VH-VL binders against Protein RESPONSE TO ABA AND SALT 1 (RAS1). Designs and how they scored, part 1

No score or structure here was measured in a lab: all are predicted.

Target 1, 230 residues: Protein RESPONSE TO ABA AND SALT 1 (RAS1), of Arabidopsis thaliana (Mouse-ear cress) (o04515)
Amino acid sequence: MPNTSSSQSFTIFVDGWLIRHRYFVEQLMCASSLDETNRISLEEQQSLVAQFLSHCLQYYQEKFASVSLAGDNVFTFFCPPWFNSYAKLILWVGDFKPSLVFKLTEVSVADLTRHQKDRISSLKSETRRKEREVMRDFALVQQSVADPPVMLAARRVGAVGMVDGEETDLEEAMEVLKAGMAAAMNNADQLRCSTVGKVVEILTPPQAIKVLRTIGQLHLRLRDRDQERA
Below, numbering starts at 1 at the first letter of every chain, in headers, positions and changes, except where a header shows other numbers; antibody chains aren't numbered by Kabat.
F, E and O are the ipSAE of ESMFold2-Fast, ESMFold2 and OpenDDE, as the mean of both directions, binder to target and target to binder. V2 is 0.75 times the mean of E and O plus 0.25 times the DockQ between their complexes.
[cut] marks letters that were taken out.
Atom coordinates printed by the task and the answers are left out, and those that the model quotes come from them; centres of patches stay.

## First folded at step 1 (VH-VL)

Design e1 (framework fv_ebronucimab)
Fold by ESMFold2-Fast, scan of step 1:
Structure e1 (fold): chain C 230 residues (1-230), chain A 120 residues (1-120), chain B 111 residues (1-111)
Amino acid sequence: as target 1 above (230 residues)
Amino acid sequence: EVQLVESGGGLVQPGRSLRLSCAASGFTFDDYAMNWVRQAPGKGLEWVSGISWNSGSISYADSVQGRFTISRDNGKNSLYLQMNSLRAEDTALYFCAKDLYWGSDAFDIWGQGTMVTVSS
Amino acid sequence: QSELTQPRSVSGSPGQSVTISCTGTSSDVGGYNYVHWYQQHPGKAPKLLISDVSKRPSGVPDRFSGSKSGNTASLTISGLQAEDEADYYCSSYAGSYTSYVFGTGTDVTVL
C-alpha cells in the first residue's frame, strides 16, 4: 500500500540517529580493541554501554510515536525501504529477531563463565517462547485480513482513489488492520529492547561492549546497499 | 521481600460489579506476566485471566470472557481485575500470581488471596 | 471447570513412591513442554513444585520429579513423607500466551 502518511519528522530523526549510531559503533569498536594499558575505565565502559542502550531505545520510542501519535502508516515499518534485500530475509516483524542477539553474543564473546552461559541459556529459552507469542498474535492480525474484498480493494488503492469520501467498510477494516499491526510491532520492539538489555545485565562491561559493537555493526550492514552485491 | 497482596474482595449481589487489586513488591513488576487464579470453597484451582508484561497480550477463561477485565499499572506495581455481571458461581478466593520468568506460565509467587462472595 | 484430568486421590505409606498423572490433549499437555505442578496444604496458597515438565525450583527436594509422555504428564514423589500429604495440581499452557488450564487436583494421603 502507497505510503501517503510518510513521516518527515521520523526520517529527519533517523538521519540524525544514524550519525549518532555510527559514532557509538566507532566508540564501541575502539573500546573493544584497546589493550590493557590503553583500556578506558570501568565507569567509562559502563557509561558507554548505558548510552548505547539509550540510543537504541530512542529509535523504537520514536518509531512508536510516529505511528501512534503522528498517525504514520504502519505498513512502511513492516517492509522498511531503508533495509537492503538481504535484510528482508531475516526481518521479523519489521526488524531483527530478538533471539539473534544470542548468536551475536556467542560470536562476540569467547570468555563467558559457566554461570553466564547458564543465565544466557535460560534467557534464550524465555526469549524464544516470547517470540512464539508475538508470532501467534501477529498471525491473528494476518488472519483478520483474509477476507477477499479487503484484499482486492487494497490492491486497487494505488490506481483508483475513493471518490465518495464517506467512511466505508473497507476503510474501517484497514484501520483495524493498522491498529493490530501497530500493536504487534510495539510488542516485538519491546521484546527486542528487553532482550538486549537483559543480555547486557548478564555480561561484564568489556563483554557487553563487544556484543553491542557487533549488534551496531549488523544494523549498519542491514542498511548498506552494497551488501546486496556480496 | 517478594510479595503479592490482594484487596477489594467482599460480599456482592448477583449482577453487580467488584474491582480487585494486587500490590506487588520486591521484584521488577514490569518484567513479568501476571495472572488471576480463583478457588471456590472446597474446590480446585481455576485460571481466570492473564496479562503479559507490557499489556500486549491478554487472555480470559471462557467462564469470565466478556464480563471480567484484567489490567495493570506498571508505574504503581499494581494488577487489577474488574468483575462485571457477577454470578453465584464466581464465588471464590481470588489469587494474584506471578510468572516464574518471561512467559514460563509457571506461577512462582502467589498472594494470600481475597474472598469474593456473590450472594443474594 | 478444569480441563486436565488427574486422579481424585492417591495414597501410600512412608518411604514408598506414588505417581500422579495429568492427562490433557495435543493442544495443551501434548503440544507444549509447559506443564507445571503445585502443592497446596490446607488453608495456604499453592506452592510451585515442578516447572516446565521436570525442572525443580530452588528448595524443592529431589524426591519430587516430573515427566511427560504424549498427552500425559506425571509427578512422582519418591520416599513419601507425612508432610507430603496435600493437594497437588498440574497446569499447562493452553495455546495462547497468558492462557492456562489447571488439572482437577489430586489429594495425596500418607497412610
Scores: ipSAE 0.005, ipTM 0.410, lowest interface PAE 13.9, mean pLDDT 80

Design e10 (framework fv_ebronucimab; at its last look DockQ between E and O 0.02; V2 from the best seeds 0.00; counts 0 for: pae O 4.9 > 2, grease 19.4 > 18.9, SAP .509 > .496, placed apart)
Fold by ESMFold2, look of step 2:
Structure e10 (fold): chain C 230 residues (1-230), chain A 122 residues (1-122), chain B 111 residues (1-111)
Amino acid sequence: as target 1 above (230 residues)
Amino acid sequence: EVQLVESGGGLVQPGRSLRLSCAASGFTFDDYAMNWVRQAPGKGLEWVSGISWNSGYISYADSVQGRFTISRDNGKNSLYLQMNSLRAEDTALYFCAKDYPEFLYGSAFDIWGQGTMVTVSS
Amino acid sequence: QSELTQPRSVSGSPGQSVTISCTGTSSDVGYYNYVHWYQQHPGKAPKLLISDVSKRPSGVPDRFSGSKSGNTASLTISGLQAEDEADYYCSSYTSSYTFYVFGTGTDVTVL
């Protein structure tokens, strides 16, 4: 459980991660400049895209380590305190919905070719299907809380007090639930990362920089605690 | 009849260069990311490099970074590997491989060529 | 780049089951569901056998199955046949964007 502070260690990680995130967003804004004499090379654009994607992956890898390896409470990550109120309204399995990236691409890139549009449409359909698979599996995990053994154990704790054996049964049921929720969240995170990565692969590096700039700015606004004080 | 056919292998001295080619047929080449994988004699598989459909994203194994350059010509349905500053440890059978599905991200390699042998020896 | 650990060899009699392990880290096999298996007969190119941990491509017999637990993926060959004698490699996507690693390979012998 909760003795000092793996969830607090992840909160400290997020603070550092957000500092790096602001730096990357600034780089993406500069690189999307139309000033040809100051435009970074194609190789440098490819490198910036890869670095930003790796930066984003670090967040999800650290979340995985916190929940799945250190045993931190997965419930914290379904409603994370580092998200502001607007972000919490749109959470899907603890973070943004993977298919959001398609709308962000549409508003960020004006010069998609027909071939790129067709490939993005196909990827969107595949992503929607995988979202449904994630939700189906998550629903099965939620059913385990309503499953008779878990519900009977919970009723006994509340109504008649625990006897030996029943306390162990509830603890085991809660660990199964936590493991199932962690697996569902990891699958959702994998779909988030792969969807963004595949959209970026369809795009040219200049187009990808524009999309990642928009994604980065949106995510900063959704995680910036100071925006809520205005 | 999906096919990948490698060519350009041979015997070269250390420090020299070779260019490998891979001719693709039977599928829409420019929809797919492509990879090079090598296998030293009597050894296992080693991923070498991958390239996205439009060459926008390229990755290299650490062992070849800075020495090898992957490229593609979608008009010719061809994948290339320029190998500079060759070393004895680059001796291997070099395979061209197609991604499954179409993206570098997360893909398996479903179609392989038969390989072209590169031998680096003085 | 790293590599995934596999046993050097595994053997079984015809009709038996064998299991090949593929052990990585929490940054590859433990994290990703992008774990794949390849079969390679002597003198031949590798053939994709299992994708995404457990999915069989068309034409692969159902005696081949895959699974994953923690940082270890497993390929199981049930009903072992003489034609299954080959080298088997796992692969995984890594924590670096668009990087792949292969396992060390396993020689399966049918006794």
Scores: ipSAE 0.711, ipTM 0.866, lowest interface PAE 1.2, mean pLDDT 86
Fold by OpenDDE, look of step 2:
Structure e10 (fold): chain C 230 residues (1-230), chain A 122 residues (1-122), chain B 111 residues (1-111)
Amino acid sequence: as target 1 above (230 residues)
Amino acid sequence: EVQLVESGGGLVQPGRSLRLSCAASGFTFDDYAMNWVRQAPGKGLEWVSGISWNSGYISYADSVQGRFTISRDNGKNSLYLQMNSLRAEDTALYFCAKDYPEFLYGSAFDIWGQGTMVTVSS
Amino acid sequence: QSELTQPRSVSGSPGQSVTISCTGTSSDVGYYNYVHWYQQHPGKAPKLLISDVSKRPSGVPDRFSGSKSGNTASLTISGLQAEDEADYYCSSYTSSYTFYVFGTGTDVTVL
């Protein structure tokens, strides 16, 4: 069935992606633990940051492609099988909440300048605003299914069956819902990527490495299935 | 200052109901999962219930499943525990606990209230 | 099991090291590296001491350390001080319906 294939395909991708991700996290850990005498060059730090960001971007690009092709399987992406049980506690539109990055930044970086703090604060406010917008849009999509004609049709199916033409209407409504859900997911993912990117732009390479390390570790905790399978 | 303040405890008879509240301040409440943990007099800690930041996921200990209901109001920075069909074994100090900020996926609680005492006795 | 197993009590002299064990199963302590330790003084709320087996939150002295092997986690208190006299609890995530489990608690006494 072609619709079940998108989430399955993405799951397979994630398995391979996680192998690479672990390697990156180890590199970030090493880079962040080096003392002043053993620090890697600024260029090397920038390269590591860029490579890791590219790695993360690849994940969401592949997800976007999969969500776009998911059809009826789009709902699987809101409770992904590639997440472990911990993810349920923090899940926001299929992944981590974008504003979580700011908390992780605060925990990871102790030496932020006043200017950086101000920029981060501004970015945080903007990100939260956009989160609310995503949620509003998502709510609107869900409300569309609650429209009286659709609800009446759904109720009739349970009681007497669908009247001629109602099946078509319901099918159309479901298609609209699926498309809206996919759009909401994509918008959320875009916000995630944008937020991380903008935070990194505010930080120095050493600071960025610390934050990305923390983000990477979080991703492993949420997506690592090896422990659940053991 | 980050703070949690529990309220609503008291003396109740078995079979009765009680509602606990927890008021949060000093942090962005809707960014964190919240939990209830209880401690019977002279006994250890027992996890009771947890709720995700948006109430999308809820969990209970087996000992309270079907009797207790956890909820939250992010607009009021408040956590609640509706306790129904109370039993003598529910007698405990009830703590509100916040998830650890580094990894907001639960399991570790970095901020605790001082607790509110619930006594169930005939 | 409804609780992780801890020794009832541990004692030491000032300056000594004491270790508290926390034994679970392959479904909790042995399954994830999500073991945490709490300190509780009489009449006070618990305080997080160690997270994720060995991580120290800000403000926790370095004399507190954590480790894990198999289904057993350990908290070590080095250079024991009078203020360390308290109850200590481990906790872990579980793969069961109940997501979180605490240990039975250990009373640490400074002689």
Scores: ipSAE 0.033, ipTM 0.608, lowest interface PAE 4.9, mean pLDDT 86
Fold by ESMFold2-Fast, scan of step 1:
Structure e10 (fold): chain C 230 residues (1-230), chain A 122 residues (1-122), chain B 111 residues (1-111)
Amino acid sequence: as target 1 above (230 residues)
Amino acid sequence: EVQLVESGGGLVQPGRSLRLSCAASGFTFDDYAMNWVRQAPGKGLEWVSGISWNSGYISYADSVQGRFTISRDNGKNSLYLQMNSLRAEDTALYFCAKDYPEFLYGSAFDIWGQGTMVTVSS
Amino acid sequence: QSELTQPRSVSGSPGQSVTISCTGTSSDVGYYNYVHWYQQHPGKAPKLLISDVSKRPSGVPDRFSGSKSGNTASLTISGLQAEDEADYYCSSYTSSYTFYVFGTGTDVTVL
């Protein structure tokens, strides 16, 4: 029977998720283009926002499950084949940088109140602090494996074979690195979800729809392989 | 002094409606998300509904979705829960709770009212 | 909506340590670091005891500590005192954006 790696299972999941994602992005585009007289009800706006956030959360929960079961494939999530070449230039821990949400908010919404601007500024500072914590913790994991077996293996270019114990030490160091990478990815993804959710709470529903539309469109652009290949 | 005071509970027949109120004082009410949490006699806590500071984001437990409506009036420092189509299983002490920090997303409830009792019985 | 699983009751003598578990799924306790603990004395409203897995609010003694491993969060009360006799509830943010789930509750008895 054919087996499926965690990264292959995630890719299959994403194919179906993208069909639903395109539908939600289209709904957000339609809703964001309406003027005040044709605006859908507040309840309908709130429902659309909630549905889209749940849709995005489903992606990251499935990714969390896949990363936790990734084993040898965890590295794939840091340089994912499901993103195009443009995306690879702006990735931070395998996906968008959480603070990018603030730039997307700025370009999507022109009518922020002073109170909203102040709260967004405060959240931005907190988000950037948490981004630094993720990177610091990941750097500590990389540092912990730099000088032991990994560096010893690197210094033995063209080695005929591993000395008894060296192969086990390298495997143990790799397991520590994989676990640390998985933890960094999961922490980064939780920060992505919380940043989007908290920004949405600061905004009015019409403003939130515009921001989520921009986020959804960017996500599609980052996964658009046709433009890269054409 | 930061406090929340619930009111509006009472005895009500199945299928009827009731509106609960929560009066907030001692903090800037319109900076915080607010919640309703209930506890049936002798039972545990159950989250019912939450509302963001500007009423822009509202969420409900599946058990009350379509029957209950949460709302707030920031000018009056008040939170409300409109309960329609009441059932015996809605019988509980209803608490008003403030988010900490200010968001619905992931927050703890740092301030609670003393609760108002709703009894749904014929 | 399922509740987080807690033992119905835990007991200990003054000065001992007791631990209360809170078991959820990979979509709540296992996924989020938004696990909170509340203490409720009979006839009173709940009080926030621990936030974000292990953070103590101002005024909470350091004998109360929290931790998490996999799908299980734990509250440990060291140096158990008579005033700790109460119901304890965990809560977690869940798979829906703004939904919270509470634990089944644990009655702590000081013998």
Scores: ipSAE 0.699, ipTM 0.853, lowest interface PAE 1.3, mean pLDDT 86
ESMFold2 (binder alone), look of step 2: mean pLDDT 90; pTM 0.932

Design e11 (framework fv_ebronucimab)
Fold by ESMFold2-Fast, scan of step 1:
Structure e11 (fold): chain C 230 residues (1-230), chain A 122 residues (1-122), chain B 111 residues (1-111)
Amino acid sequence: as target 1 above (230 residues)
Amino acid sequence: EVQLVESGGGLVQPGRSLRLSCAASGFTFDDYAMNWVRQAPGKGLEWVSGISWNSGYISYADSVQGRFTISRDNGKNSLYLQMNSLRAEDTALYFCAKDMGYDWFGEAFDIWGQGTMVTVSS
Amino acid sequence: QSELTQPRSVSGSPGQSVTISCTGTSSDVGYYNYVHWYQQHPGKAPKLLISDVSKRPSGVPDRFSGSKSGNTASLTISGLQAEDEADYYCSSYTSSYTFYVFGTGTDVTVL
């Protein structure tokens, strides 16, 4: 059976997700502010990290269902109304650029070992390569669907065509584009999730908590609707 | 020569404990996540537990959670599985397996040991 | 705990093609491109055959290929040979951060 989620259902889901998100960000802030004497156990730190990663993954799995659903407007996810105006200027394929995670790691953690720095550098290179692949694959889709409308427009310069046939060709091109956009979005979201997870696995749990706190705070900032009077 | 060699298996009574070891050679052990995978006689593969390169992240299959403890000693190039409260259904060949990826979990297992047999008699 | 669903067995004659399916959920096979395939001959340890849905390790013939559509990944063995008679297992990364889940396994018989 097809999933019944839509872009409208996704915005409703996000409202509830944000309440839980604020809770987790607060827990991460609390845990990251404790000194060595008051630090929670390694098992508790790992549990908090796992819970927060699961929380973030739930968002992208729900988004995947909504983007993949027949009848969803994929264009909404590329220009999402749930992000504030400033956030929309810095989005990459409708959400944060995966390599941004490395910048957030640098600003959040001061005590990386040489070994961790080397591993992060390798992952960063791989992540940037995969970002280019996502964009290249999407560009190929755009190119493949551009030809029919362009050729149709060229035919109309000197001739009067029948609207019915022209409408069908354009509708087919639009459906191919929508499918390609959905694939690009899903590939981008998979890269976002895997990049965060892989960075966390390179870090110690205390370092991961600091990075995830920063990521969580950034998510809240990107969804903050600035008050007009402020 | 790249290899993983498991040891410590044997016949054990239900409710008792065993400790498995895996000796790694031919690669930089502390660069990789390590895993235990088991296979009951005539049955399929079941992932049991995994541990990150620095022991910072550890996970277990639900069937062994609270009973088994994975650990590693990077100075000795060794992986361990402490198995407590053993049950008949824990009877299996236990494989040590290395993550293919240098920096993270989720990659394929490119190196496997030959396994060590654990038989829990009931 | 769930595992990925594979057919119990598939069979073919030398030179034919066989396909093995691996069906999971939208939170493992359907979501991630971290689906791997292993070949196990009787009495031997598993050997990596395909990684990341479709990538062949060095030494694996190109007659082995992998693909994925929705919640189902597939392994195709073309030009089936006697030495391909073995058990085949898929595996996937999971959303629960339980690192791996294996398929039920498929016995390939060369007639």
Scores: ipSAE 0.048, ipTM 0.613, lowest interface PAE 7.0, mean pLDDT 83

Design e12 (framework fv_ebronucimab)
Fold by ESMFold2-Fast, scan of step 1:
Structure e12 (fold): chain C 230 residues (1-230), chain A 123 residues (1-123), chain B 111 residues (1-111)
Amino acid sequence: as target 1 above (230 residues)
Amino acid sequence: EVQLVESGGGLVQPGRSLRLSCAASGFTFDDYAMNWVRQAPGKGLEWVSGISWNSGYISYADSVQGRFTISRDNGKNSLYLQMNSLRAEDTALYFCAKELGYSFYDSDAFDIWGQGTMVTVSS
Amino acid sequence: QSELTQPRSVSGSPGQSVTISCTGTSSDVGYYNYVHWYQQHPGKAPKLLISDVSKRPSGVPDRFSGSKSGNTASLTISGLQAEDEADYYCSSYTSSYTFYVFGTGTDVTVL
């Protein structure tokens, strides 16, 4: 149990973060189920939204720090052990796909104004463009693996053993790959946070609470290790 | 032709109130978040308060929380700052500032600034 | 609320390059690409000089450039000119889209 790797320390952080996350989701569920007569004040709604966004931001800031120090563990963040088997089937660069937020908004909010719909449409187009940029950069990282020298170095380690100098060449290639993957993940995570925040800016606080409740519930579903489907 | 014009500043005694106004022209006012920034004589810039395009989200610096109220009237292209319980430390030139982007542009930079209105809190 | 740390002053001769640092934390400057730079001449309102780390608004000369490494953003003025003598402020996004922190400010003197 001594010797904490970067991914191990992040897993420990997530365990504590999930307890607070459940608390916030319960608060959002309570606030979103109240009728207009019993609605909490606008200031309280705004505060709850801000607190939940800050809570989500804390997760990605800790992940960013952990990924930056991950070394060999950067690959673990692309298929994390803290996600259940269902979640692993639908991951996009190690977590949810940013444009999913728009589908969650559509199912959570029925009273969008034309102005809000126009802003969401523009944001959706921009988010999809940025998703393509992340995938393009990731494809370049994958292409680096397919580069003949990298593939030959990897095969030699597995099949014919190391020759003098080959271990250093493989280590250098792996450092380049790890740096590229860490950058792709950081860009994906910043897009996730940015997309949620911008949708919240477009919505009224009561609408934002409904959307954040749905997002929070989904995060619990995807990160609950006991929620594996038969 | 894009401009912000502040007004409402002046000399005021500690504990009293002032209301600042900012008139916007040359852009679609209701598309952008707006901010108040102040600068004490000979000192640096300090962000005071911000308000989203629809008034749904409002934030204040800790130094003014509970004393100042930001508001906007999109039909009049105007931003306001109601300042209550004024203190000597509130003495500053108050700037109105517009955010550069819509929320989807990823930029909260202040691209348009007014000339400022001077508030002096003194006995 | 933490201010971003800038040197109080930097100086240079005409034609030289000067660099102003803006140091925050891993939760603001180190994490976000929403670092902006403002130029303020005496008696005038601030003017946006660089947005989002390195983007120049229309009308800003290419002598002004921005960058970021870790928790520190930098503004570089190449080919320093007399009219560059001014106060320079950085700013960063901090956890709220309407919440800002400004840097302590840097006085640039052209000798």
Scores: ipSAE 0.059, ipTM 0.615, lowest interface PAE 6.8, mean pLDDT 83

